# VH-VL binders against q9gzu0, part 9

Target 1, 229 residues: q9gzu0
Amino acid sequence: MGDPNSRKKQALNRLRAQLRKKKESLADQFDFKMYIAFVFKEKKKKSALFEVSEVIPVMTNNYEENILKGVRDSSYSLESSLELLQKDVVQLHAPRYQSMRRDVIGCTQEMDFILWPRNDIEKIVCLLFSRWKESDEPFRPVQAKFEFHHGDYEKQFLHVLSRKDKTGIVVNNPNQSVFLFIDRQHLQTPKNKATIFKLCSICLYLPQEQLTHWAVGTIEDHLRPYMPE

## First folded at step 1 (VH-VL)

Design s10 (framework fv_satralizumab)
Fold by ESMFold2-Fast, scan of step 1:
Structure s10 (fold): chain C 229 residues (1-229), chain A 123 residues (1-123), chain B 107 residues (1-107)
Amino acid sequence: as target 1 above (229 residues)
Amino acid sequence: QVQLQESGPGLVKPSETLSLTCAVSGYSISSGYYWSWVRQPPGEGLEWIGFIWYSGSTNYNPSLQGRVTISRDNSKNTLYLQMNSLRAEDTAVYYCARGYSKYDRWGTYFDYWGEGTLVTVSS
Amino acid sequence: DIQMTQSPSSLSASVGDSVTITCQASQDISNYLNWYQQKPGKAPELLIYDASNLETGVPSRFSGSGSGTDFTFTISSLEAEDAATYYCQQHYNLPYTFGQGTKVEIE
């Protein structure tokens, strides 16, 4: 810094202290599970609870070693976290859309997943959880704008953003979870045709009462009453 | 502390079914990762066979034409590989390995491997 | 399926030399490429993941670079213990596929 007593330096030091405290909180929640979902909202809501119609869940296969362990082991740079927290828009690689065919009791079933690179999941989780921890709302909605880079899986990702199918991953008995979702209502108008739908708003929704519900099932299972048929 | 150990029959005849076991110690197979089988014919390269997620979901290399099944026993902390319709070209060292996932369920690198078990397919 | 082509198939070098191995993917795989070392009679061991990240406990003389379709693995100062076969592996898409291997011999 140029001025040790500047407001900017004081603000950065305060944010660093807050992020360190939030990092400790994350590290202490060893039963904390993370899910990332794309949520599609209907005009007519099933109930007032979520006002959502469709979910495509994405979960961390080894949460503690990929996200929470990264926090514990300081693999997330505090400077990088501060930089991300100060951005209006964060750039990500486009997530991968994969379908898998499997045979179950004489039937062939498809499972569909939306999968982000772990570095981008770490950016999303670190940024959104930090913003969530700053919220004083009884429900802890947080939102950040992300721009998806051209390249890997962009075409598949845009296809997923356009579909309304119920797809997902089943997770047995989550004890706690945080819900990350892309609200399609917040998709940005592209600057030109080459960047169609590269800007999305990703929200973290962590209401106190819903945490109890999510402890006994998957996000997909929990949201089924509000999903399209 | 994490250790993987394969075991198998050593010698099997063509058209028979291969059954291999992978005993895991130092980590619960139901707690994370996706657990994989990889084989290597003598003097040749590596071929991925398939995996089973800690949740029980499986995926297989299409080159094996539905001849392969991967399963687990959580109470014994053990992985299994079954391969049907064996041919001489199935002769290989078979490894089990633990996959660390970058993409939740897709994409991985293998951070722990068993020592391998040689399977010879011969009349 | 994504085909992985390694070159050279084998090389010989002296202790202290720098050696380079290349790996080419048949399609763009971004940075989703791993490198493994396999010594005779032993299982493969992970050295580099996601093109350029050094696995914990692996000596810093090993490095990787590249993205898209062309990847490079370098040993900056060979030691006798580095005599092994090295494999690249893509994890961009299923099925996972490996290169054919490069044998490194120490003179």
Scores: ipSAE 0.000, ipTM 0.427, lowest interface PAE 16.4, mean pLDDT 62

Design s11 (framework fv_satralizumab)
Fold by ESMFold2-Fast, scan of step 1:
Structure s11 (fold): chain C 229 residues (1-229), chain A 118 residues (1-118), chain B 107 residues (1-107)
Amino acid sequence: as target 1 above (229 residues)
Amino acid sequence: QVQLQESGPGLVKPSETLSLTCAVSGYSISSGKYWSWVRQPPGEGLEWIGFIYYSGSTNYNPSLQGRVTISRDNSKNTLYLQMNSLRAEDTAVYYCARYRGDYYMDVWGEGTLVTVSS
Amino acid sequence: DIQMTQSPSSLSASVGDSVTITCQASQDISNYLNWYQQKPGKAPELLIYDASNLETGVPSRFSGSGSGTDFTFTISSLEAEDAATYYCQQYDRLPYTFGQGTKVEIE
């Protein structure tokens, strides 16, 4: 019989090797970066704590460690991680805690999102798209739906699509759903920013330059019918 | 061109239930807008009653909570307001209105007067 | 609930006059305030949204300004058809609330 510990270690070593190879290949072809700010430390036993934890740049040592940590914490399966790397898709495990931080690029998160059932998320998405349709027609029609299984609301995966003029949010679980692509002009209105980020249970920090060439390439084909021109 | 037209019984007795209808033409009420009810007692100001979201979810003014139900019939393109336990102070002109986004009411009906007799 | 207080409750002015009414919120509502006009026997009509934006088709003599808790509505040159009651309304928080109204009479 084999040694489970040795197999696990060997599998993780293989994943690390493939991540390093991917990182080196991308660095040779072009420079790209994606930044996401996480908001943490909202706890029921304490007064609300509203803090931005950090910005995680892609193509750093933190990139490798986050993927490996996800596998160790069982937030990703090893097979899923390898498949995503093959497809050039970056998958991030969203933080569980929520807060209200309007001073960070209009980001607002609320406690209500921590344990929201699938149906509530779907209704909020429908309301979000209804409101966006009223404010501006150029991005219609775009619709999204969350398809969560029992417990999936505790392990949401977030794909971030970032371009010079647009930022898209994709929530991924076994039943993948897509969120609105946001034109930077629409992010000038605080209520639009608050509504979108509140649903995602994370805060997106939008630096001057956001760029995710290889991540967008694979996802874009699936989202092309929903992307604004 | 979107038009809203309220209709109701005109006169109701105290403690009875009020039922109002708002017929919408020129636009489908299921198309992702919000629809609201507002009332105005004779010679007085406006009071927001509540609204219904495009998904069917509702929100009511807490001052009227427990007495009001707002509903819709997508096949008839019609909105409804039901209010229980009517009192003389419920005498008012009742308007239905459409929200443009979550911001403001851009289209209003003509209004229907409801008188609650003593 | 957010209380909206208008001033004055009524005023009389002549055609060509400039008239100003104010609206005060009991707490900060940013710029989430609308102004409506209601002529006798008719439904209200939207004039100004988001404190200062003129609705399409509304004459340029109407304007709004303010943010936070203090808001102003102005008619720069009053016309006979402007005889009406004007209402402010906040949409920052539920329940949505209106001011008590300002009646504008033409002398």
Scores: ipSAE 0.000, ipTM 0.403, lowest interface PAE 19.3, mean pLDDT 60

Design s2 (framework fv_satralizumab)
Fold by ESMFold2-Fast, scan of step 1:
Structure s2 (fold): chain C 229 residues (1-229), chain A 119 residues (1-119), chain B 107 residues (1-107)
Amino acid sequence: as target 1 above (229 residues)
Amino acid sequence: QVQLQESGPGLVKPSETLSLTCAVSGYSISSGYYWSWVRQPPGEGLEWIGFIYYSGRTNYNPSLQGRVTISRDNSKNTLYLQMNSLRAEDTAVYYCARGRYSYGYFDYWGEGTLVTVSS
Amino acid sequence: DIQMTQSPSSLSASVGDSVTITCQASQDIRNYLNWYQQKPGKAPELLIYDASNLETGVPSRFSGSGSGTDFTFTISSLEAEDAATYYCQQYDNLPYTFGQGTKVEIE
C-alpha cells in the first residue's frame, strides 16, 4: 500500500530508467549529426547563429529532461510519456501554446523533423548533417521536399533540386508564419541509394519577412561555417 | 597533405590500461570524416577497433567487449584511444586512420605504433 | 559479424604475370568491398573501393570485380614493387571486417 507520495516517486524513478535505456538505444539508430539553434528575441539585431547545440546528444538529453519536467509540472501524464517511449522516436518537448494542441516535436527513423513555434523565440534553425561533410565531393542532384505549415490549417509541399544544379527557390509568403522543413529522401539511381545517410537537411523556422531572402539552394553553404564544431 | 602520427608507451603490463595518441595535421578532425583505430598483431591481419565521427559520435567493435574508449581534443587536433584490462592477445601495431563512412574505406593512415603487452 | 575469407593465403609469381586474388563474404554484401595493399613495415594503402573503383593515383594494372559474396582482385602485369600483402574489407555492416590477407611474392 504505502504513502501515495512514495508511489509517485517510484513511478518517476521507473520513467527515468526507461528514458535512459531509450536514450542509449536511440544513439545507435542514427548515423547523422543535427544542430539546433535558438535565436531569442533581441534588442540588438544580428544574422549569425549565436546559440547552437549538437542535437543528437542534446535532443536525447532534452527529451529526457523535458519529459521529466512535464511530468513534474503536470503537463504530461505518466502513461502518455511511457507510450511515447515505446514508439522508438526521438522527441523534443514543445512549449505549450494556448492556441495549439501540440506538446511534442518528433523525429523519426525516416528523419522527419517537425518544429513548432515558440512565443519567446524569433527564429529556429535546424541543421541536419548526415555524412555529406566527410569530403569536399560535390552534392549529387537529389530531390528535396519543403513542407510549409501554417498553424493546423494548411500544408504545402515544394520539391527542389540540390545546390549542385544551382537551383534556388525563394519562399514568398509575406503574410504568414511558417515552418520550413527540407527533406532529401528520393535518390534517382541505384548507385546512390546508400547516400541517403550522407544528405544534408535543413529546417527553418523564420519570421515571414526573412523567408523571401533565403535561397534554398545556398542555405547549406551559408550556414555551414556556423556549426559548433 | 593529411598526416597522422601515433604515439604510445610501447610496453604495457597485463590488466593495465593502454593510452595511445594520434596527432593529425593537414585537416581539422572536427570538419569531417570518421577517425578510426585499427590494430594488427605481429604477422597477422587487420582488426577494426572503432571510430569517432567528426560530430563526436563513437562506435566500437563488439569483439572488444566494452574495453575501448575513443576520444578527441579538437583544439589540439588529436585523437585518443584507451583500452583497459590488457591481455597478451592485445599485442599489436595500432594505427589511426581517417575513414569515409559512405564507402567504409580508410584513405590516410598513421605509420603505426607497436604495443607489447608483457609482464 | 560478416566473415571475409581470402584465397590464396600466399602466392609467388614473376614480373609480367597476371595475378588474381579472391575474397568471399559469409553473407551478401552487395558491392560494399574495398581492397588494400600493405608493404612490409608500412601502413595499408587503399587501392580499390566499392568493389571496382580505382582510387586516385593508383596504377591501372590493379582492378577489382564482383558482387554479392564473391569478389576478385587482379594485377594484370605484376611489377617488382607489387610484392605486398593484399586485404579485402567489407563495409556493408558494422563492425568492419577484413580478410586474412594474401601475400604476393616476386620470384
Scores: ipSAE 0.000, ipTM 0.410, lowest interface PAE 17.9, mean pLDDT 60

Design s3 (framework fv_satralizumab)
Fold by ESMFold2-Fast, scan of step 1:
Structure s3 (fold): chain C 229 residues (1-229), chain A 121 residues (1-121), chain B 107 residues (1-107)
Amino acid sequence: as target 1 above (229 residues)
Amino acid sequence: QVQLQESGPGLVKPSETLSLTCAVSGYSISRGYYWSWVRQPPGEGLEWIGFIYHSGSTNYNPSLQGRVTISRDNSKNTLYLQMNSLRAEDTAVYYCARKYYDSSGWRFDYWGEGTLVTVSS
Amino acid sequence: DIQMTQSPSSLSASVGDSVTITCQASQDISNYLNWYQQKPGKAPELLIYYASNLETGVPSRFSGSGSGTDFTFTISSLEAEDAATYYCQQYRNLPYTFGQGTKVEIE
């Protein structure tokens, strides 16, 4: 049986070995798109967030039925599922940050992340939680800002996850992907916090196709003012 | 549509300072991208002079030996080139150009028409 | 500095001919190379970027290929309006450098 954290460490170690083979101009040759694809690689029936262990029952063809079965049998709960995911996300954040900072000259700013947008055409959406439980807010978005050096001149990319007003999204992404701030108030229904909590938990275990479908609906509505007709 | 238009003196004496302007329309220079100066002596090839990033950061061709300053005025949406200690070999058509970038690559996508500067006594 | 060498320095060809220009970098520049067209008295115009990408609005008869140090620019079927000087440019390292140019003349 595998541990998701151990699998991600192996993936990061492979990336480090690849980057260490490069001698000069490391920043010029760093492929952030490949790094993102590598770290968030997923197969059918897994969350876009990370590679998920096959020991999680929800990984079968009917994730909702599995959750209901686990709850009924007291062998699996939303709380237990979230605890496993939260531990995995915390470990992913720290090694990923360190790998990027050590291996790329000019990646000097701290990166703290919440959401990676994705769809089958060009967008990827992943949810990253630093802290969450049933009695808390569904999650709290944070800003991400990093500087990527390209060539022997500095190229600055700012990925803004939020604005003070909740409608503005600023993205400047070299890899044609975006970082999207979704305020918890946009995802929270006015009447049904338990539904949002359950949807977020289930979404973390959705197959890629279903996660993409959910993300497109949310992302398209929020980004529509910035998209060409 | 983005347009760039250079202007400046047609004739400058050796040892004097050259001052050129580049008026930009259709895009705010403070909003983004790198804005470059490129020159071309009559009948010769192109030489990159330097750039200014929308943040104000600059970089210059070392071959110009610290003689160049590139600046901007965001309120006038205008770029400036100053070159000191002019010599006959500085005679050239001077262009301003936008260096555009996206995930597909970097390129100079918009150029001004150029302004001829002759260095002669 | 990275030196860019174009070949040939000039060529003459007829309408309908296929024309090839090469550009060699003195060191590895990956795909960080652009091609520009300059007609007499006018500013350079971008045709190809990132070695092989055709700029929007540029006719499909123009193409680019290559990577590392060796690059090729091709016009598949010359037209009269293609008489111009063509320049390659690297943007891998500062300072940005251009080839010396290839003059294309049409008979």
Scores: ipSAE 0.000, ipTM 0.399, lowest interface PAE 20.1, mean pLDDT 59

Design s4 (framework fv_satralizumab)
Fold by ESMFold2-Fast, scan of step 1:
Structure s4 (fold): chain C 229 residues (1-229), chain A 119 residues (1-119), chain B 107 residues (1-107)
Amino acid sequence: as target 1 above (229 residues)
Amino acid sequence: QVQLQESGPGLVKPSETLSLTCAVSGYSISSGYAWSWVRQPPGEGLEWIGFISYSGSTNYNPSLQGRVTISRDNSKNTLYLQMNSLRAEDTAVYYCARWRGYDYAMDYWGEGTLVTVSS
Amino acid sequence: DIQMTQSPSSLSASVGDSVTITCQASQDISKYLNWYQQKPGKAPELLIYDASNLETGVPSRFSGSGSGTDFTFTISSLEAEDAATYYCQQYDRLPLTFGQGTKVEIE
């Protein structure tokens, strides 16, 4: 096992791992927050907003650009550091994160819920925000939305699930940097896929005790400029 | 895997109260979903009775309102159905089923227990 | 309450035949309909959800279609084990309601 060619391949693989780790460490400097907004057909009824508990960023078209857009207005200078890294890093066509074990958009089964009539819901919107990690700075919007209109919720999620370009990572429109996270362990099981995405897209069980807080609270006011309409 | 098993007295007299149990295995009833009761009179169709969520919230078919209580015992992983003021027309096979939430499909059912209301 | 009406109430067919059952809702339920199979002496089993989606583990000969108020359930090539009563169920509004059932018998 003294072949110089095999040792060069090992060294190259180590370098690629190091470069990916460096790139991941810069992404790790951001916190992400995702919201699911339910918009009702009745104009007097306010939107209901729910925060997704865990968000893991993944590589997609415009990933770095969209995060930087969200941060630029806050007077932070991450752009120069990212430019220096990118200048010396080999282009990688892989997700930054290797494992997605619990990356789902939606509600948990452990929450107390109540049923809302589906015909009362005009659309569901997913919104992504970012900020410097472990700072007191406000979250800034990423230019990403995933919209489900009445009558199209399941069709859109099933269409997205039928896309086989990447395991555990789905984007509705790469040019809009929309992030869809799915539980990796359930990706290949049709029933589990449907279970996860229907809870997220239709969200038939909603926490009634929290509806007044989320629908009328300051969180809705904060997100209002970024909502559809 | 999830399994449900109903049990009850088999025979109950008119005006008395029915008490049924449903033992669940393979999934904790306090961890998620809603848990339903459905009945079927001999030779007839299915009628939804009501549900209890993992958190203890209940909802009942208005046709049975005021006569039915659905409850649970998390330590025994067991569901209960109580129905008062029994009548001959309450004679049916009673099923418990897991209501999987997003499409209100009942994806796991017990084998059913026959309740006869007769004097 | 939403009333669900199935047609026919019963039918007889031979192995290999294509069988269609219909279900009509008293009001628009979009695609919020499930189909169940109940064999004699057994509990119902879920076959189709959301009008047209096949449940995991269910044979591909079963299919569903429709939206609004009119729905169909089809067995493309009947097998002896398919002798059962089939029920539609709406979940657009509470209370959940079932059709009266269609009994499928094998000749």
Scores: ipSAE 0.000, ipTM 0.416, lowest interface PAE 16.4, mean pLDDT 63

Design s5 (framework fv_satralizumab)
Fold by ESMFold2-Fast, scan of step 1:
Structure s5 (fold): chain C 229 residues (1-229), chain A 121 residues (1-121), chain B 107 residues (1-107)
Amino acid sequence: as target 1 above (229 residues)
Amino acid sequence: QVQLQESGPGLVKPSETLSLTCAVSGYSISSDYYWSWVRQPPGEGLEWIGFIYHRGSTNYNPSLQGRVTISRDNSKNTLYLQMNSLRAEDTAVYYCARHPYRSGYEYFDYWGEGTLVTVSS
Amino acid sequence: DIQMTQSPSSLSASVGDSVTITCQASQDISRYLNWYQQKPGKAPELLIYKASNLETGVPSRFSGSGSGTDFTFTISSLEAEDAATYYCQQYNRLPYTFGQGTKVEIE
């Protein structure tokens, strides 16, 4: 009902609440310390930049000591490290955060950060961070539907959901929902290795762990044409 | 037909930096897969060192974190391993190997022949 | 780190025998385990992936089974060319870890 900026803030606050509930529901199923982080950055032609970033740690026994050893050996405390992670996506390039990104599929130094449990669980929460840099250009549409057949599974579909300020990616499977919200403008403009793409990603429902690697691979393949070479 | 071939200095002194190369043919290292380094001390088992993803991201064995850098040159289709602060215990045959990342399958399907690195004065 | 323990460390058998090697993980790894064969002076070669899947081109006498923490690798009818060291490897979490190896000798 308010202006667009108020509606976006409301939507992001609802997403934070949903992510926190998901974190709590999965706590007993995780066997490692997981960092759930999401960053939304929106630009409007005549509005101030709207930014939301939040890091939510989920702790389990298996990875705690290895991750915390890295944090303990840094120039920052754990609290300071989490605060720094929330300040700026660019700061995630810092070498001191490398030990906090163990069990990551993708790029640690290039801002690709995907976390999920590696054992038998029915649902996961995973986050994908990609390179991002502010741009003054208007958003451009990205629309596609991908089909994949894997072994004994029926055809799997990756739906690209396009909206004015974001592009969402949905993995279509009777029991799965994986949502990525991508800033279309940054995806339309491939950048060099120092550029960070604006990306909001949340894997909300992925019941089969075997499909986790497939979904991650498929999502990364979709982003590949827009990544720096 | 994918082939990997390691090369290195053979002999390195303690506290020096080791530099190894892995030339890949028959497949583009920027196209897909993770590319790993694995070592094996003479008469002992295998130890994973780290990998680089085809898009450039890296991950390292925590036991070697801070001593190892894995990189690549897409134009030469070559992988690199750099390891500093060498000790006698780093004497091993060093292999490069390829592995997929999708569909819940992560296995080393192609390996190089290995290159022996001896750390001794 | 996930510790992988193989048994036995070494075994001797005759051509035509059936041999079994076991691999135990220090924690649940589901079915995320591979088996490799390493002949003297050679690089390891993949035989079995994801606990029970036979790699293309690998003879059917090799098989794998198991889930959770306990895994088995079997050669149903040993051949002279099977003299090698066999390794299990988990990929449930980083770092990837290998068993210490089982040396199979032909007598």
Scores: ipSAE 0.000, ipTM 0.414, lowest interface PAE 19.2, mean pLDDT 59

Design s6 (framework fv_satralizumab)
Fold by ESMFold2-Fast, scan of step 1:
Structure s6 (fold): chain C 229 residues (1-229), chain A 122 residues (1-122), chain B 107 residues (1-107)
Amino acid sequence: as target 1 above (229 residues)
Amino acid sequence: QVQLQESGPGLVKPSETLSLTCAVSGYSISSGYYWSWVRQPPGEGLEWIGFIYKSGSTNYNPSLQGRVTISRDNSKNTLYLQMNSLRAEDTAVYYCAREYRWGKDYYGMDVWGEGTLVTVSS
Amino acid sequence: DIQMTQSPSSLSASVGDSVTITCQASQGISNYLNWYQQKPGKAPELLIYDASNLETGVPSRFSGSGSGTDFTFTISSLEAEDAATYYCQQYYNLPRTFGQGTKVEIE
């Protein structure tokens, strides 16, 4: 077996303990339970390999009960939503980070966006589900954009990136962004429709004021290897 | 050098439809930015009408939403504003302007046309 | 909608004077506030963006400050060419909204 007193193992255990404290502290800062899943493509053997890079737990309070009731009324459950977040591997046609960042900031014609107000979430979820059924795709390119403001919160945007081979959901504001991506190929069957709908329900749990620069920074750190020098 | 130039009928009768054009030179409207319309009644302040984004997506001031259409022709590099059911209160100078919300260098409406006066009168 | 209220509605001052205009938002808008200058018969021109950043080519006598709900625009030493109406504008929320304007007249 290995050396239990290894300095390297002790240093690693210390870092793990510090990360746990940071996650607990961050969770305590939020009134809501949120999960930020980052999924990326790793190409090692000329074959695409996909894995969940990180899941960042965020706490919810009574707001969760109200939102989850809406999800259940839409034929989805908390258990199904949590199953998505606990997936070990998701296949992803990863967009290039620089292209994605440019597209979020400058937006290319190959990616269309839809924005929604938090308080009208059930209508948006139903709209996305309906369009998915009509086109065998969860998101049809749209020509309309919505911006909204919720109380004293910063502007909130949900960008749904839809091309034939790429799908992503971006939660953004003028000062920070959070990126969620999932393979479009998994979104074109009846089972995959449930998957994207559950992912959309996760976005409903993300009030702008509860997003921290730490969470955004963590996601950017995971994307850093894909950024050009 | 980017320039915007509005044009229109000048005088329109009540209940008619207003059609304005904004010719853009020095930049392709499909390449970037939000392209906004703003109006100013004589002696009064500025009122935002709406915008069209480089993707073709539009958004309108809720007070005007039912009466306004903003469109574009990429081949002519031109923006359009159509407003129906005109009334005397729609008398104003109409401006088109370029706006970019994302990025450090292009906040606000940094390029404006000279404006075109529209009088709604019989 | 976010209402933008400017104060004063008008003022008269002499060349060389310092002039201050305020703009108040009906709710928090962070620093998403622009200032425009409109000379008689002309289109508005962007002077300050993001509450405090001077637009390229704009004289350094113009400045802006503030965040949240309270914003200030200052001309440190008036020149005759500064006779104009000044507008604040928020881009935090749709619809975009402007203040009612402050007319600056030179005595």
Scores: ipSAE 0.000, ipTM 0.407, lowest interface PAE 20.1, mean pLDDT 58

Design s7 (framework fv_satralizumab)
Fold by ESMFold2-Fast, scan of step 1:
Structure s7 (fold): chain C 229 residues (1-229), chain A 121 residues (1-121), chain B 107 residues (1-107)
Amino acid sequence: as target 1 above (229 residues)
Amino acid sequence: QVQLQESGPGLVKPSETLSLTCAVSGYSISSRYYWSWVRQPPGEGLEWIGFIYHSGSTNYNPSLQGRVTISRDNSKNTLYLQMNSLRAEDTAVYYCARSGYRYDLYYFDYWGEGTLVTVSS
Amino acid sequence: DIQMTQSPSSLSASVGDSVTITCQASQDISNYLNWYQQKPGKAPELLIYRASNLETGVPSRFSGSGSGTDFTFTISSLEAEDAATYYCQQYDNWPYTFGQGTKVEIE
């Protein structure tokens, strides 16, 4: 029969390796900026928990135009754009293997991704969270590493974290360092989807060379009292 | 012209660590491509061991993961393979090879001559 | 892992004959399949890449075809120097896997 858990772990490793290969190949063909958004994954069927752990490369306009026609049509509302994303994601969802071989990787709870321009990352995040909120699944916290190309960015981040009355987003220049959106007040809220949703909408905007690099981060330490057991 | 040349101890005792070297000439290992190791036990077929990409990323055959490490020295243009906990069934000819640079074009286009490693007491 | 199965395991033929080897993948690998020739005591050599593309410098009597799970390798007019073991190899996903090999002998 085979071990389903081992098969899932192997599929996850294969997906990450394929994304790395695709990113490296695309870098040879196109100039691009790498932006990442965490994409939800179903870790185990028995645990039924989603974890945010995926990197989505974003390419130049010449490549991206061929992925989803109409995405750059400014006549589309956010709702219409999300419906287009949902339809393409659904059509690329099965089989995953076909998605990986094409120039588009669907973004779903089961390891599909969409490659999008930077300004569409928010739409992807919104789509993923809309789908997730309709489920009964709890969510797992994110682990992240913070890197700053400029010392002043680190000072800004630490200053925001030190303000007890501050709720807000810490953002640096996306071409220069790691970017984190965090709502400070949610660190004090008991475990629930609404609270975790805001932290899990973390988008990391990185130069290409930093996309392969993350570790246990400050966010997980702050969330530990609120994490599911 | 790309050339790869393996070298190693030839004879290794069980439980010792195998260390192999692959000298590459005619192309820089740091510029592009995946660089791989493949082995072939006497009279048997080919088994992929793993690769290292020009960025330093590695991947290994799960059957050997935990026992094998692939590394490189860009300044010497050289690839390395280390394998621990050797057993008689690790006796094989070990090849290094250049293996593609794109997700849709991965093939072993240049191979070393191979080096025989015998594991016995 | 993706299992590659070759058929036959061995064959004998005469110079001038046409010989065919097949390779089956345990799952869809599109056209991400290569063919290699290995002579005794030598490293394998690439003959065909991405199912049907002839490597530069390889004689035109060698050809490949197929996609998905079923692949064919053909030598249209066997020469004495073609006595060797032939391997298919998939590169659709890691680990890269090879067929068990087909030994071609000249009578």
Scores: ipSAE 0.000, ipTM 0.407, lowest interface PAE 20.1, mean pLDDT 59

